# Ledger of designs, part 8: miniprotein binders against q9usj1

Target 1, 298 residues: q9usj1
Amino acid sequence: MFSVGKKISFILPIKGVLQKLKDNAQKTVLLDATWYLPTDTKNGKKEYLESRLPGAQYFDIDEAKDHKNPLPHMLPPADEFASYVGKLGIDRNTNVIIYDRKGFFSSPRVFWTFKVFGHEHVFLFPNAFNAWKTEGLELETGEPRTPKPVVYEGAKLNKDLVASFDDIVKVIESPDAAGVHIVDARAHERFLGNVPESRPGLASGHIPTSINIPFTETTAAGITAPKPEEDLEKVFSSHGLTDKSVPIITSCGSGVTASVLFAALKECGFKDVRVYDESWSGYGKRANEDSSLLATGP
Below, E stands for the ipSAE of ESMFold2; O stands for the ipSAE of OpenDDE; V2 stands for 0.75 times the mean of E and O plus 0.25 times the DockQ between their complexes.

## First folded at step 4 (miniprotein)

Design p2 (at its last look DockQ between E and O 0.13; V2 from the best seeds 0.00; counts 0 for: oily stretch 57-75 1.73, pae E 17.3 > 1.5, pTM O .752 < .8, placed apart)
Fold by ESMFold2-Fast, scan of step 6:
Structure p2 (fold): chain B 298 residues (1-298), chain A 80 residues (1-80)
Amino acid sequence: as target 1 above (298 residues)
Amino acid sequence: DKYVRIRISGVDPETMRKFAELVQRIAEKYGVKVEIYVDGDTIEITLRGMSEDTAEWLILLLRFLAYELGITVTVEFGTE
């Protein structure tokens, strides 16, 4: 049965997904959160319209955003989040299971977004299409069903999960006093400043004091699934992250792969993890104008 | 073994050369085998001898570099 100290994971195997879908006592909604980098020729919404896990709704991080902010897919206001997910048939008590077609790439961003707004019953289904196929289950094709809208009550932004530019500045101005680790999820060459940024106007380099753990060090089978917890523990300990009570801020290009690190750290029991929502898309512009904000090399 | 194949066409020769050189340097740094094939205005670069994790990372890096050079690339990922 239960072992003393047993952890219950928010990362579900297919058996767990099917169990929740069969539960008549609590509603479950599947979300396809497929999103691709601007450099990719694929389109997540187009692929969703072609095929999906049966009954899945599409969650677009470029629609569920702060439309007043020019930076990509910044968190929406709480009322706009509530309106958006309510239209997808999601209320406060709904089990939300999130997947993406890469397996474990953009789904953690949507997972983090639900956690930020106080949603309790939210889960990740990595490697979803391969797992579904292996069970001999069929995908849904054609016109997706439009759910009956519901009211999402009580959405409030939890600032304990979101880091701001001011939070980053406090760390770099007084690193010993701050007691916070900044972890950068970008590829190592990008972190070093050895390659140009994909977005115009951004400096090449990283946030001073930050530790580089490319998000691909935390994934297995490419980016289709997170590594098992035992292997994640080894990854984090190899980078000096051994004290699970020390606060961590994750960052990347625009908050997507920083959310992969968020999920991996949470899976390992790190207690205080925030995502820097702007990530390099905001910070890099500031660093281009103020070199004191920029580090390069190892 | 996993492979990543990049195809570029309809781009000026200097930009194409710069991209190919950048890919070659990345491949050498990470111990990845590289094959370059040129046919007319098209260049095809195939990277081999890497783990699946490395392949996914390289795909992300190469797409980002292509975007910065203003070139459209097609990327194929598979197993041979």
Scores: ipSAE 0.000, ipTM 0.206, lowest interface PAE 17.7, mean pLDDT 83
Fold by ESMFold2, look of step 4:
Structure p2 (fold): chain B 298 residues (1-298), chain A 80 residues (1-80)
Amino acid sequence: as target 1 above (298 residues)
Amino acid sequence: DKYVRIRISGVDPETMRKFAELVQRIAEKYGVKVEIYVDGDTIEITLRGMSEDTAEWLILLLRFLAYELGITVTVEFGTE
């Protein structure tokens, strides 16, 4: 198969990763962003401490968060983001390549976080461990490397990448005038309201006007990698998402899988995509108290 | 017939009571049968009469509730 030309993507195959790691002109840092639900038997930090891609630093989405907000994984203040990544040896000019052990699950959340704070040189490396093994490359074990802290300058939240609850309310109060698609990344039965949510006190259902594209529709089996761009375009078009200029807000349970959709939409050239950071963790509590905020069924 | 079985041991009685009460409320809301058996400091809760989809989501919900209450549970899912 021949293409007209190469497309530059923020989703890197192993060859692109290795090229950036070899480049002496620009520092590159690998981030392990592996994360699981708190009740999962797996623990991302523990797995990182046992083995990792050589030199990788761990990015903990439950540590790098707004500690004043009770909702899970909310974006940290810009100065706290800067301090956090600076301790990992990342300055504004650093190439950041992010992976997770599932392949394409929690790493898009960290990718989105870097984009929100204006970090230009950030990339995703799906299916990293399998790709590394296939190339015959060794993992690093034992004590992780300790980077020299650096100063991260100029972190500032980009509101064009984040949706608030107020943004959602504007859409549902005037859906025709808003012209925004709200896309729910959760499993279909959660969207319909047919099963209870994992947290108590959350309504079962979805945001009125939203459409459901479970994030697994955009990934290879096992959540190891995104589907190829051609297949992603078919997924989105089958759900009515064909005009790449229409604003999209992605949502899910807590903002993790909504970021998978964010990355997939951006890879397909959608121009205006925001993540609703609160997602159902915040919205579902409100909808439990105000039925006008809740829809169920198809 | 699908069942979900939860075993709890070695947890203070008040925390176990709170968890059992939450499970009972969930069972009532979704029309599943609940059976509770106590043997020493071990409580076994069995939920029955549900679809496979409901069972899978109930397992996730029960694991989350256990985490919120700071308890460790074992969860068994099967068919009888």
Scores: ipSAE 0.000, ipTM 0.172, lowest interface PAE 17.3, mean pLDDT 85
Fold by OpenDDE base, look of step 4:
Structure p2 (fold): chain B 298 residues (1-298), chain A 80 residues (1-80)
Amino acid sequence: as target 1 above (298 residues)
Amino acid sequence: DKYVRIRISGVDPETMRKFAELVQRIAEKYGVKVEIYVDGDTIEITLRGMSEDTAEWLILLLRFLAYELGITVTVEFGTE
């Protein structure tokens, strides 16, 4: 009887969330990771202050970053991460359940961040608000709870989950030998180089040899949730990603939507997935200075 | 039926054109009717004949696209 080991999915339905919240054996912290594009009129922190899942803390990706790096949303140092999450009442043994108001937009970035620093008990809760309401549960309003600060121990950056520029260069220099797929989560027109970049000094185009899978192809309408696994498999297969053992590097504009792909790929059982943290914000600058780093078209 | 109206101003003509074309492509994908009006340096794009879910999705995509192009858009959402 091959016990098909139920792949413990890190993506939780409402029932799974509730089960963890009821389980007193382990501390659980809900994280509101709601973030919007700078061009959006909405503000995640503001919305969090208005309403949240009961007991949820806010994880601000604009704060929990490397402030010494001019690139957007670069990973913080391990000690800074530890300090940040410790203040949220999260330790190494805490179940961390991450959601965002869109459903599956910014929460994957936070999920990836926790994974990078070796946190084992981290989960995603897609479409959290809708799921919560559908179950007849109430949101929390008013002043958020101040958690008791704890010490987060053992934060160490797992390099196996983060791709550097050097890693990208290695793939470009030896694409056949590397056997690595670079997947760009950006819009197709950006990938093609048909539109200008939002920031001056960035080249238009994509990383040579990379594949374009806009992250929206992996999500439900409104970015509320990842597509069902079966549908994700179809998406990835259609782009030639069938071998789950092949290393994948995801990239995007600033590292956020690349993490959506990361989560989707991991859901489908891809074993080796890394996020290129610099993404196009860093790479595009380099490519602007060195044309050998730039590809356009399909 | 829901409609989405987008206004863009203060962008170079080429960028505006590209944006409009992209919006057109997106709209076609979702089976949405597109009307584009040009008034001086302002482009107004109206998307019509969509469900609420589609409208919300399109707004998200359009904002994302605008962000990627480094442009600011004003979005009006309503029901016909």
Scores: ipSAE 0.021, ipTM 0.403, lowest interface PAE 4.6, mean pLDDT 90
ESMFold2 (binder alone), look of step 4: mean pLDDT 77; pTM 0.694

Design q1 (at its last look DockQ between E and O 0.02; V2 from the best seeds 0.00; counts 0 for: pae E 16.3 > 1.5, placed apart)
Fold by OpenDDE base, look of step 4:
Structure q1 (fold): chain B 298 residues (1-298), chain A 88 residues (1-88)
Amino acid sequence: as target 1 above (298 residues)
Amino acid sequence: SEWREVDPNSFEIELIAYLALWEYSLKTGKKYELVEVLEAYRTEEDGYTTYELTLEVEDEETGKRYRVRIRVRITPDGEIEVEELEEV
């Protein structure tokens, strides 16, 4: 009788979240990772101050980044990450459950970040607000509780989860030998290069040899949750991603929606998935200066 | 959904106006240059943001300036869809 060990999914339903919150054996911290596109007038931090899940802390991807890098949302140094999450009352043994107000948009970026720094006990809670309300649970309003600061020990960047520009170049230079799939999470029109970039100095198009899987193909309507695993398998299979052992690099505009793909791919059991942190914000600038880095069309 | 007035002079609105006119140009072949955003209204529904913008524009072909109202929908992933453009 082969005990098919139930793969404990890092994606939690509300029942799973409540179970963790009730379990006093480990400290649990809820993180509101709500972030909106710069073109959106909404502000995640402002909304967090208005209402949140009880006891939730805010993880600001605009603060928890490398401030020395002009690119948006680059990973901070390990020590800065440790300092940031320590101030949120998170240590290495803390269960971290991440949500966002949209449902499954920016929370995967924070999830990826925790994984990059070697945090084991990190989870995603899709569609958290709706799930919470449906269970008749109350939101917290007013001033958020200030957590007791703790020391986060042992933060170390796992390079196996992060692709660099050099990693991309290696794939482009030897696509057949590399055996690596680059997956672009951006909208199809952006991938094709049919629309201008909102930022000046960025080329329009995609990374040569890359595959386009708009991240919205992996989510429910309104980006509320990932699609069920069965549906995700169909999406990935339709794009030729069937071998779970083949290395994958995800990219997008600024590294946020690439992490949505990261989470979806990981849910489907893909073993080697990296996020290209610079994404198009970094790559598009390089491609604007060097046309050999740019592809257009399908 | 309730329409809210937003600052027409904000960078965000200016960018939306610019991109909307660009998208409209691609669809229709008409080229409009943004002169000024006069009024901006916003509403949200089901993760989509819709803007109604009153713009002063210049037709690049004729050089004529006039006011237009443009309705722009932004998808949850940030894509811009121009729904309507009319001279006002």
Scores: ipSAE 0.012, ipTM 0.305, lowest interface PAE 9.2, mean pLDDT 90
Fold by ESMFold2, look of step 4:
Structure q1 (fold): chain B 298 residues (1-298), chain A 88 residues (1-88)
Amino acid sequence: as target 1 above (298 residues)
Amino acid sequence: SEWREVDPNSFEIELIAYLALWEYSLKTGKKYELVEVLEAYRTEEDGYTTYELTLEVEDEETGKRYRVRIRVRITPDGEIEVEELEEV
């Protein structure tokens, strides 16, 4: 049983996924968005090549990026996004259903990326492999299917979903007048400034005025699925986030887990949520060179 | 942390119930099919999540239905451990 069917939701249960895959009038593409931290020994593309949901294509956040920016996995230019997804057989009318092997970790980043470029028919499928097995379905192995490339038209960056460094500065310069909450998805000890960052040259601490909600507070069964909406609302309200109209900017290390918070907030009906794409990878470097940008402690 | 009642029909709880019965079968050889989750509680402590579920299950060998209480723990790295299962 899947309880999502009473609300319009971008998070699909297995039955909703199967319904979209069965629909011959609307093309559906499954995307494997599995990604691991650079320090991890696992490799998402290698795992995809070994097995996947039937017909799934691989979306690599480290390939679909701004190649002229030294920061990790920054959003690509719109025309490069269009070219990338078009090679995966995705056009503007394609239903895109995104999963990752951890369950609910890197797939929200790809979901957010599609939303940023104006793709409306994009969905998340948490813990896809276990849900697939529960339905008695097999994984696809062997050589991945090769999609027929299509033209993706009309990709345009939606600035309402992305925050820049300048947006952050405006918030911290006038926090009461801005009326925006900055929410940091990183582990608490990183937020406090009590442990060094994995990437070199980054300050330890957080953006002044920001709230820490480690992304694992929004997930269940480890990081395999989002918590139920009722529990998500409790998490957010316990951190003072009760007004669904308040603007929120999410941040983390490099924009991956900030997108988990983005998805969780949108599921709870928060209307104005943006992801700070640079996250700590860019901000922490600036804060290392300018202490007025750095806060530590609770 | 305190035990909190959770919607037994939620995606999370149905998934946990399925995985718990599957893990139980791997360890014991006893195969139950999940019929329904009747009641669910959850608590969180030190990065662990522990569930206590009351389930209606069907014994796959005999086809008989039982009500069981199962306690299952999710480790910080996402592994599922079945701690107890008892008929109620």
Scores: ipSAE 0.000, ipTM 0.204, lowest interface PAE 16.3, mean pLDDT 86
ESMFold2 (binder alone), look of step 4: mean pLDDT 86; pTM 0.837

Design q2 (at its last look DockQ between E and O 0.01; V2 from the best seeds 0.00; counts 0 for: pae E 16.0 > 1.5, placed apart)
Fold by ESMFold2, look of step 4:
Structure q2 (fold): chain B 298 residues (1-298), chain A 88 residues (1-88)
Amino acid sequence: as target 1 above (298 residues)
Amino acid sequence: SEWREVDPNSFLIELIAYEALWEYSEKTGKKYELVEVLEAYRTEEDGYTTYELTLEVEDEETGKRYRVRIRVRITPDGEIEVEELEEV
C-alpha cells in the first residue's frame, strides 16, 4: 500500500493510516477522540469501550483538561498533558492518528492539543469507521488493550497556537491596528444572537468584528470528512479569507469546532492560526455583563 | 454543472475510490487494490454531486495493473452511490 500524492497532508486516507500502522520503524498509536455535546444522549467513552479501531486508546477531552478552570475542556498544564499521553503509550516520537465517530468533529480538537504541546507526528483520520469497513477490516471489541506507559518529554505550550481573552480584547479595541481575523465556527443563528446558548449565563451573539463560518461549511457528507482543499479555499475566500499570511483566531462554543476550522485553515496553508480556547463559554459570560463585548446580527 | 478537475489526492476522493472498489468487489467477486487516483472530476446537478475518477488498480490475484474509470454520485441526503466502473 502506497502513500498518495506529492503533498503530505496531516489528514490521512485509509491507505496512509494502514501504511503507518504497518511501519515497524516508528510506533503508531490510534486515538479515539469521540466526544458529544452535553445536550447529546451519546457518550464517547462508553462507545469506545464497546468497540474501537484495533488497539485504539481513548483520549477524553473532559479528563485531559485544566481541572482548576471551571470552563469546559480548557487545555491542561503541559506536565499534565505529558503524563496523560504517556499513560496512553505516546512519546514525542510516536505517530498519533486521531479519529472520532462523527468523522470530523472532535478529533481536530485533540489534533490541535497535540500541536499546542509540540507534537509534530500527529494526523487526522476522518470517517474512520466507514473507511475501515470499506477496507474489509474488523473492529476490536471486548476489553481495550492496556498500553505500556512511557515518558513524554519536552511538552511546552506553544503560545503561537492559542489565543486568550486578552488577545480578543486587543483585536476588538483596535481592529485596524490588530490586523487579525476572528472566525466563529458556531451555527449562524447562534452567531446572530437569535437563539439562546445551551449553557446558562451566556449572552446570545458574537465577538465584535468576527466572521461567521459555521464549521459544517468545511465538511462533506454531513460532518464525516473535510471538504477537498480546493473547496475549502473557496469557502474561506468567499468569506474574505484570501491572504494566507494574515493572522486568524478561531472561536466557537468551547474550542471543539473552532479546532475543525483550525485544521481546515492549516490544510489550506494559512500560516498563523490560533484557537481561542475559552470561546463563547468564557467570552459569553463577560459579554452578559459588558455590552461593549457583544455584537448581534450579520 | 460543468465538469471540473479536483485534487485526486484529497481525503474525500480517496474515500470515494476505496468505496467504489469495495462495492465493485461485492457485486462481481473481483478484488482490486487501489494503486493511485490519476484524475478526478466532479459536477453538480439537481442536488447531486457526481465524481468521475480515473484509477490505477491492481488485481489482487494476478498482480496485473489496470486503469479504470468510475462514476460515483453523492445524493442530496449525503449517500455515496457507485454508478459504474469500467476498464479504460
Scores: ipSAE 0.000, ipTM 0.177, lowest interface PAE 16.0, mean pLDDT 85
Fold by OpenDDE base, look of step 4:
Structure q2 (fold): chain B 298 residues (1-298), chain A 88 residues (1-88)
Amino acid sequence: as target 1 above (298 residues)
Amino acid sequence: SEWREVDPNSFLIELIAYEALWEYSEKTGKKYELVEVLEAYRTEEDGYTTYELTLEVEDEETGKRYRVRIRVRITPDGEIEVEELEEV
C-alpha cells in the first residue's frame, strides 16, 4: 500500500486553522497582514485595531521592509526580520498562519517573506474573516494583546526565492538558453504600456520576453481566495506554463501581487519560483533610462 | 471639488508621503526621510484622488530638516503620481 503522502497544503481551510490552534504541542500565531493600495482609503492597521481574529498580531509590510532602500516593500535584512517577528512572539518553531481582510491579496507577500528567511511552519488562511464568521466564531475587539517577545534564531535569506535585476537581465540577454519564464502579475493595460505609470520616472511597458498573468486570474472574485488547484492549472496551462520544473520569476508593481502568483504557482507544484522584489518600481526606472530593457505591446 | 482636511497621522497618508518622497528622491538624487506629516488635504474628481501634504523631512546626507509641500495624485488603479514638491 503506497502511502500517497498527502501533500500538506500550506493553504489552510478554516478546519485546518482550528486544528492547529487546538494543538498545544506547537505554538501558533495568527498574523493579520491586511494591506491596501495607497489609492484605497482603507487602512489595514486601523482595521486591525478595530477587529481581528482572536489573538492575531499585525504584520505591517510597510514597516517590515528595508528602510534604507527607497523602493517599496523591499525585503529587510535577516536580522531586522528576526527582530520584527520576535517582537510578535514568533520563533523558529512557531506555526504562523497569515490572513488579510481582502482574503488573498497581501497575505501571500508575508508568506513569501517567511519562506525567504527559511521559516518552515508558515501557512495561508484565505477568506479568513468570512470563514470565521460562517463558523459562528467571534472576532476580537479592543486593544490587541501584546505578545511576549521571543528570540527568532537562524534567519537567513534564501536567494533561491528572490530574483534580482541581474537575474532578469540574464533572461533578457539569452531568453532561449535561460529557459526561465518571467510572469508579470500587473493589469493587462499596464503590461502593454497603454497607460502611464503613476510614479514619475517609470517607463510604461513590460520586461522583454515576459508573459502577462494578471494576479486576478488566479483568485476568486474580490480576491477572496486562490482559485481551486484545478482551475489554477488551467490558467497556467493556457499561458504555456505546464512544466513544473521550469524556473519562473514573478513580477508586479512593488512585489505584493507577484507573491500572489508565487503562492498560486507553488500550490500547483511548480518547483522553482522566485519573486523579483524590485518589480516595476525598480525595473521601470531602469527601463526609462535604457530602452533596451523595455518592451511594449503583447 | 472641495478640499477636505484628512488625518495627517493616518497610515494611508504616511504611505502616500513616503512614496512621494521616494519618487522625488529618485528624480533629484536627494535622499529624504519622512519625519512626520504635518498637514494633509484631499480632493476627489472623476475617480482620481489628489492629496496635498505638508511634510517634515530630513536629508539623509546632511541631516538637515526641511518642510516640504507635496501634491500627489492617485489614479483609479491606485498608482501615485507626484505632481509638485516644494520646500516651504
Scores: ipSAE 0.000, ipTM 0.181, lowest interface PAE 12.7, mean pLDDT 89
ESMFold2 (binder alone), look of step 4: mean pLDDT 84; pTM 0.821

## First folded at step 6 (miniprotein)

Design k1
Fold by ESMFold2-Fast, scan of step 6:
Structure k1 (fold): chain B 298 residues (1-298), chain A 81 residues (1-81)
Amino acid sequence: as target 1 above (298 residues)
Amino acid sequence: SPELKKLIEEAEWLILELRFLAYELGIDPELMRKFAEEVQRIAEKYKELAEKLGVSPELLKELIEKLKEILEKLKELLEKS
C-alpha cells in the first residue's frame, strides 16, 4: 500500500550521522567495513589503520565468518558474532553506523549481518568519505582507539532474513505455487552463462526462475551510493517487482552484492527479503552435478 | 626456482581475480570484452617473451605490475560509471 506519510530510512545522510554521534544518551559506534578482493593492491584493514572517520572501529568480513565452512563469507555462529562485535564495544542498545570506502559495496553485507542477529539500531552511511570531506570535517589518523569490550546479549539468527539451498529448491520445484522471487545480483553475462566461472567446479548460468538485476542497476555514481528511492522503484518495477508483499530471495557470487540488493529492496518497502548466504559459490557446485538446478540464457 | 614459481602463481591468481572482479561487479558487456581482449593480449606477449628470453623474476614482476595497473583501471571505471 502506498501512503503519503513519513518514511523512516536506515540509510543516513551526513546530518543524520552527525546527530547520532552527538547524542550522549545513546552510544554510537561507527564501523569501517571496507573490503577488497584478496589480490587487490588495496587492503581495507591497512587503509583503516592509516585513516578513518573519527572513532570508527574496523569490521573485517573475512574474520567475522564461519571458519568451519569452506565457502567464503558464510555467517558466523551467533555466539561468535556476539563475541566479535562485543570486542568492538557494541552491545544490543548501540547505534551501529556502517560505511565503506567504495561507498556502497561491502557495508550492506555487514548491515544485513547485524539484522540477521537481531540488532535493531543499525544504519548505512553511503558515500561516507566524500560526504565527510564536503562537510569540511577531519579524518582521524594514527593508532585507532581500542574500545572497552562489552557483552552482546541475545544474538539469535533470524531465519526470516536468510535463505538456504532447501529454500531455493522449494521455489524451483513449484515456482507458481511458491510465490517467491529469486533475484540474482551478478553481472548479466555471468547470469546468462556466457562466461566461465573463475572458481573451479562451478557451473555457468543461474538458478531457474531467477530474475537478473545486477547490483549496479541499483547504485549511483558507480558504486558510491544507492539510487534515490524513486529510481529504485523504476528499476524494480521494470523487472516485474511491483508487489512489495511478495517474498524475495537475493543471491550473487558469495553474498556480498546480494546484500546491496537487500538494502535497496528494503529501502523501497519490500516486506520480506532474504539473502541466500552461500549464493553461487555453493549452488553452482550442486548445479554442475544436477542439470535440473541449472538454467542458461535470458 | 621457488621464488620464480611463487611469482608465476601470483600472476595466475591475479588474472583469475581480475576476471572474477569484472563479472561480480556487473561490468558492462562491452567493457568486459575489451578487458578480456587486453588480458589475452598481455598473456600472449608474456608467452612470446618467455619462449624467446626465458622466464625471469624481472619479467614476471613486470607482468604482475601491468596486471595490477589493469585492476586499478577497472576499479576506477566502476567507481566513475
Scores: ipSAE 0.000, ipTM 0.192, lowest interface PAE 15.9, mean pLDDT 82

Design k2
Fold by ESMFold2-Fast, scan of step 6:
Structure k2 (fold): chain B 298 residues (1-298), chain A 81 residues (1-81)
Amino acid sequence: as target 1 above (298 residues)
Amino acid sequence: SPELKKLIEEAEWLIFELRFLAYELGIDPELIRKFAEYVQRIAEKYKELAEKLGVSPELLKELIEKLKEILEKLKELLEKS
């Protein structure tokens, strides 16, 4: 289908969030997708139970996952995704607005997950708590409201948004012919292989041919919001990503910050962006056993 | 508190390695998931109790040693494939 005019941003300012929440003709569900690294003392579910944006439901990436896969928070089967979000009151036509307490850290992972299963009306609300308080609005406390369950129909995994290990291998075996950029969102020292991986059994280094754009280069005020589109374009151009038609695969430690890059690239109009779901948590184990899969240094 | 934190971190690493190794050996992922959840729940409950009641980390140390023993046996099985 042919589209006329500018693409509407999926990243909402508070005024856009409030407009959708007040629309009586269209259902909107707020999702708190707060998630912390295992090394962090904080717990997203516990914080959600203490306070939230009014009416928000909690989306746990460690619960909405493939329970048969030992790797952290891998995408669930389509039927399990549908069941999980249906219990949160979300059907195919629901406006889904996702936020997290860090601002712009784990919410892009859930945004990507909804896009993967074909959900059209999904949005990000960065810097949500600060924006909410600045607008003079109160947080909700006490016991969360239990939503009325609904049936989510037609969930189907869109392979155009997900990269597999086999997709990565095809790129590294024929980099000139593949015409795909692999972008690693991890901190530069982890990418170089100069620091050991915190998880045992993972090699230190990166996927051959990949370029490093730490996700923090795409965020502003720490990790509370994405940079403006103009600044994001400068970041990507400085790394040689000037042709928005060239396919990109994003990767990181376990797929969370790779999704931050996914959102930033999509905001800049990059046409073909996939997330490598297992990221270094799976690839690094393979690379530890097969040195042809491992690169170190710049 | 520092000793308890280090032991909990060690238990988390062992649980991760155990899950990945079991996957490579073709062990039922649901059985391993339930076992990993059980171990993590014990570690979390122990952390909560130790912080509130000042309980000794001895039980967590014993759990960590047993997890190391199990992991080493699974590695031996993988090497013999």
Scores: ipSAE 0.000, ipTM 0.143, lowest interface PAE 19.2, mean pLDDT 82

Design k3
Fold by ESMFold2-Fast, scan of step 6:
Structure k3 (fold): chain B 298 residues (1-298), chain A 80 residues (1-80)
Amino acid sequence: as target 1 above (298 residues)
Amino acid sequence: SPELKKLIEEAEWLILELRFLAYELGIDPELMRKFAEELQRIAEKYKELAEKGDPPELLKELIEKLKEILEKLKELLEKS
C-alpha cells in the first residue's frame, strides 16, 4: 500500500525489466525508440535491424506522426496511434518498456506519447544496452520477427498532457495570473537568440517568461540516464521550480527533448506537466511574424 | 584507474555537447556535415583509447582537441 501522493517510478532498472519479461500473466513488449538528430551519421532503424534487445519492436517517431501536419513528429490522431502500436503487438493491457541506444534521449518522447493516449503500463529503461551487456545477456541479431497484430482499444488523447499555442499565449499575456511555468529544454545559446535557427523561417530566441533548463542538466553520464531524483530536485529548485503543484509546460525544438524534461519532472513528483508538441518548430514561425511573441537574451 | 574514468567522463560530456551545438548552428548544411563527421571521428578515437586502456595523457590530448573544436564552433556562431 502506498501513501496518498506517493508516486511509483516508471523508470526501470534491468532487474525490473527482466521481472516483467518473465511474467506469464502480463504480456510485455520492448520498444526500441532510437532516434538521432538529422546531423548525426547514425540511423535508428538501421541500427535496430542490425541488433536489438531480444523481441524488441521498433517505434519510429517520424512514422507514428500526424501525416497531415508539416511540423516534425507531431502526435498522430488517436486511431492512427492505435493502428500503429497494434501492428507492433501492443494492446492496452500490454506492459510497454521503451529504450533507446543513446540511453535517455528519444525514449521519453515515446513514453509521453503512450501516456497521452491513455496507456497505463508504460515504462522507461535508461542505459539499456550498457545494462544488458553488463549482465552478460545476448542481443538479438538478424531479421526481426513480425508480431501478430492486435486491436488497441480506447486510445484517446489526454489534453491534460499536451499544450497548445493558445495555452502558451495565455501564459505570456498574463504571466503573474497564469500561474504556469514554461520550461525550454534547448541549449542556452539557442534560448538566448545568439544563434540562428537551423530551420528557415524561425525566429531566434525564446517564448517570453520561459525558464531555460537545457535537457542535459537533467541527465547523467552524458545522456545515458536521468539524474537521481535528489539531484533532479536540486536542478529544478536552482531554476525556481520549488512548488510541485504549479503547472509546467515543457518546450524544445520539436518536442523530443521537452519529453526528457517531462520524464524528469514527473520523476520528481511535479503534478501537472504538459509538453508543447509544436515547440519552437511551430512557435518560432509565429514569433517571426509577430515580435510580441519573441524574447531574446536572459 | 580513477583518473582515467574522470577523463573518460569529461570526454563523453564534451562530445555530446559538441554534437548538440553543431546541430543548433544556423549555418550552411555542408559545414554542419563536416562538423558531424569530425565529431564521429573523435568519438571513434575516444572509444579505441578507452577499450585499449591507453594512458591518461592521450585522453587529455583528446579533451584539449574537443575544447578547441567547441571554441571554434562558438566563434562561428558569433560571426554567422
Scores: ipSAE 0.000, ipTM 0.183, lowest interface PAE 16.2, mean pLDDT 82

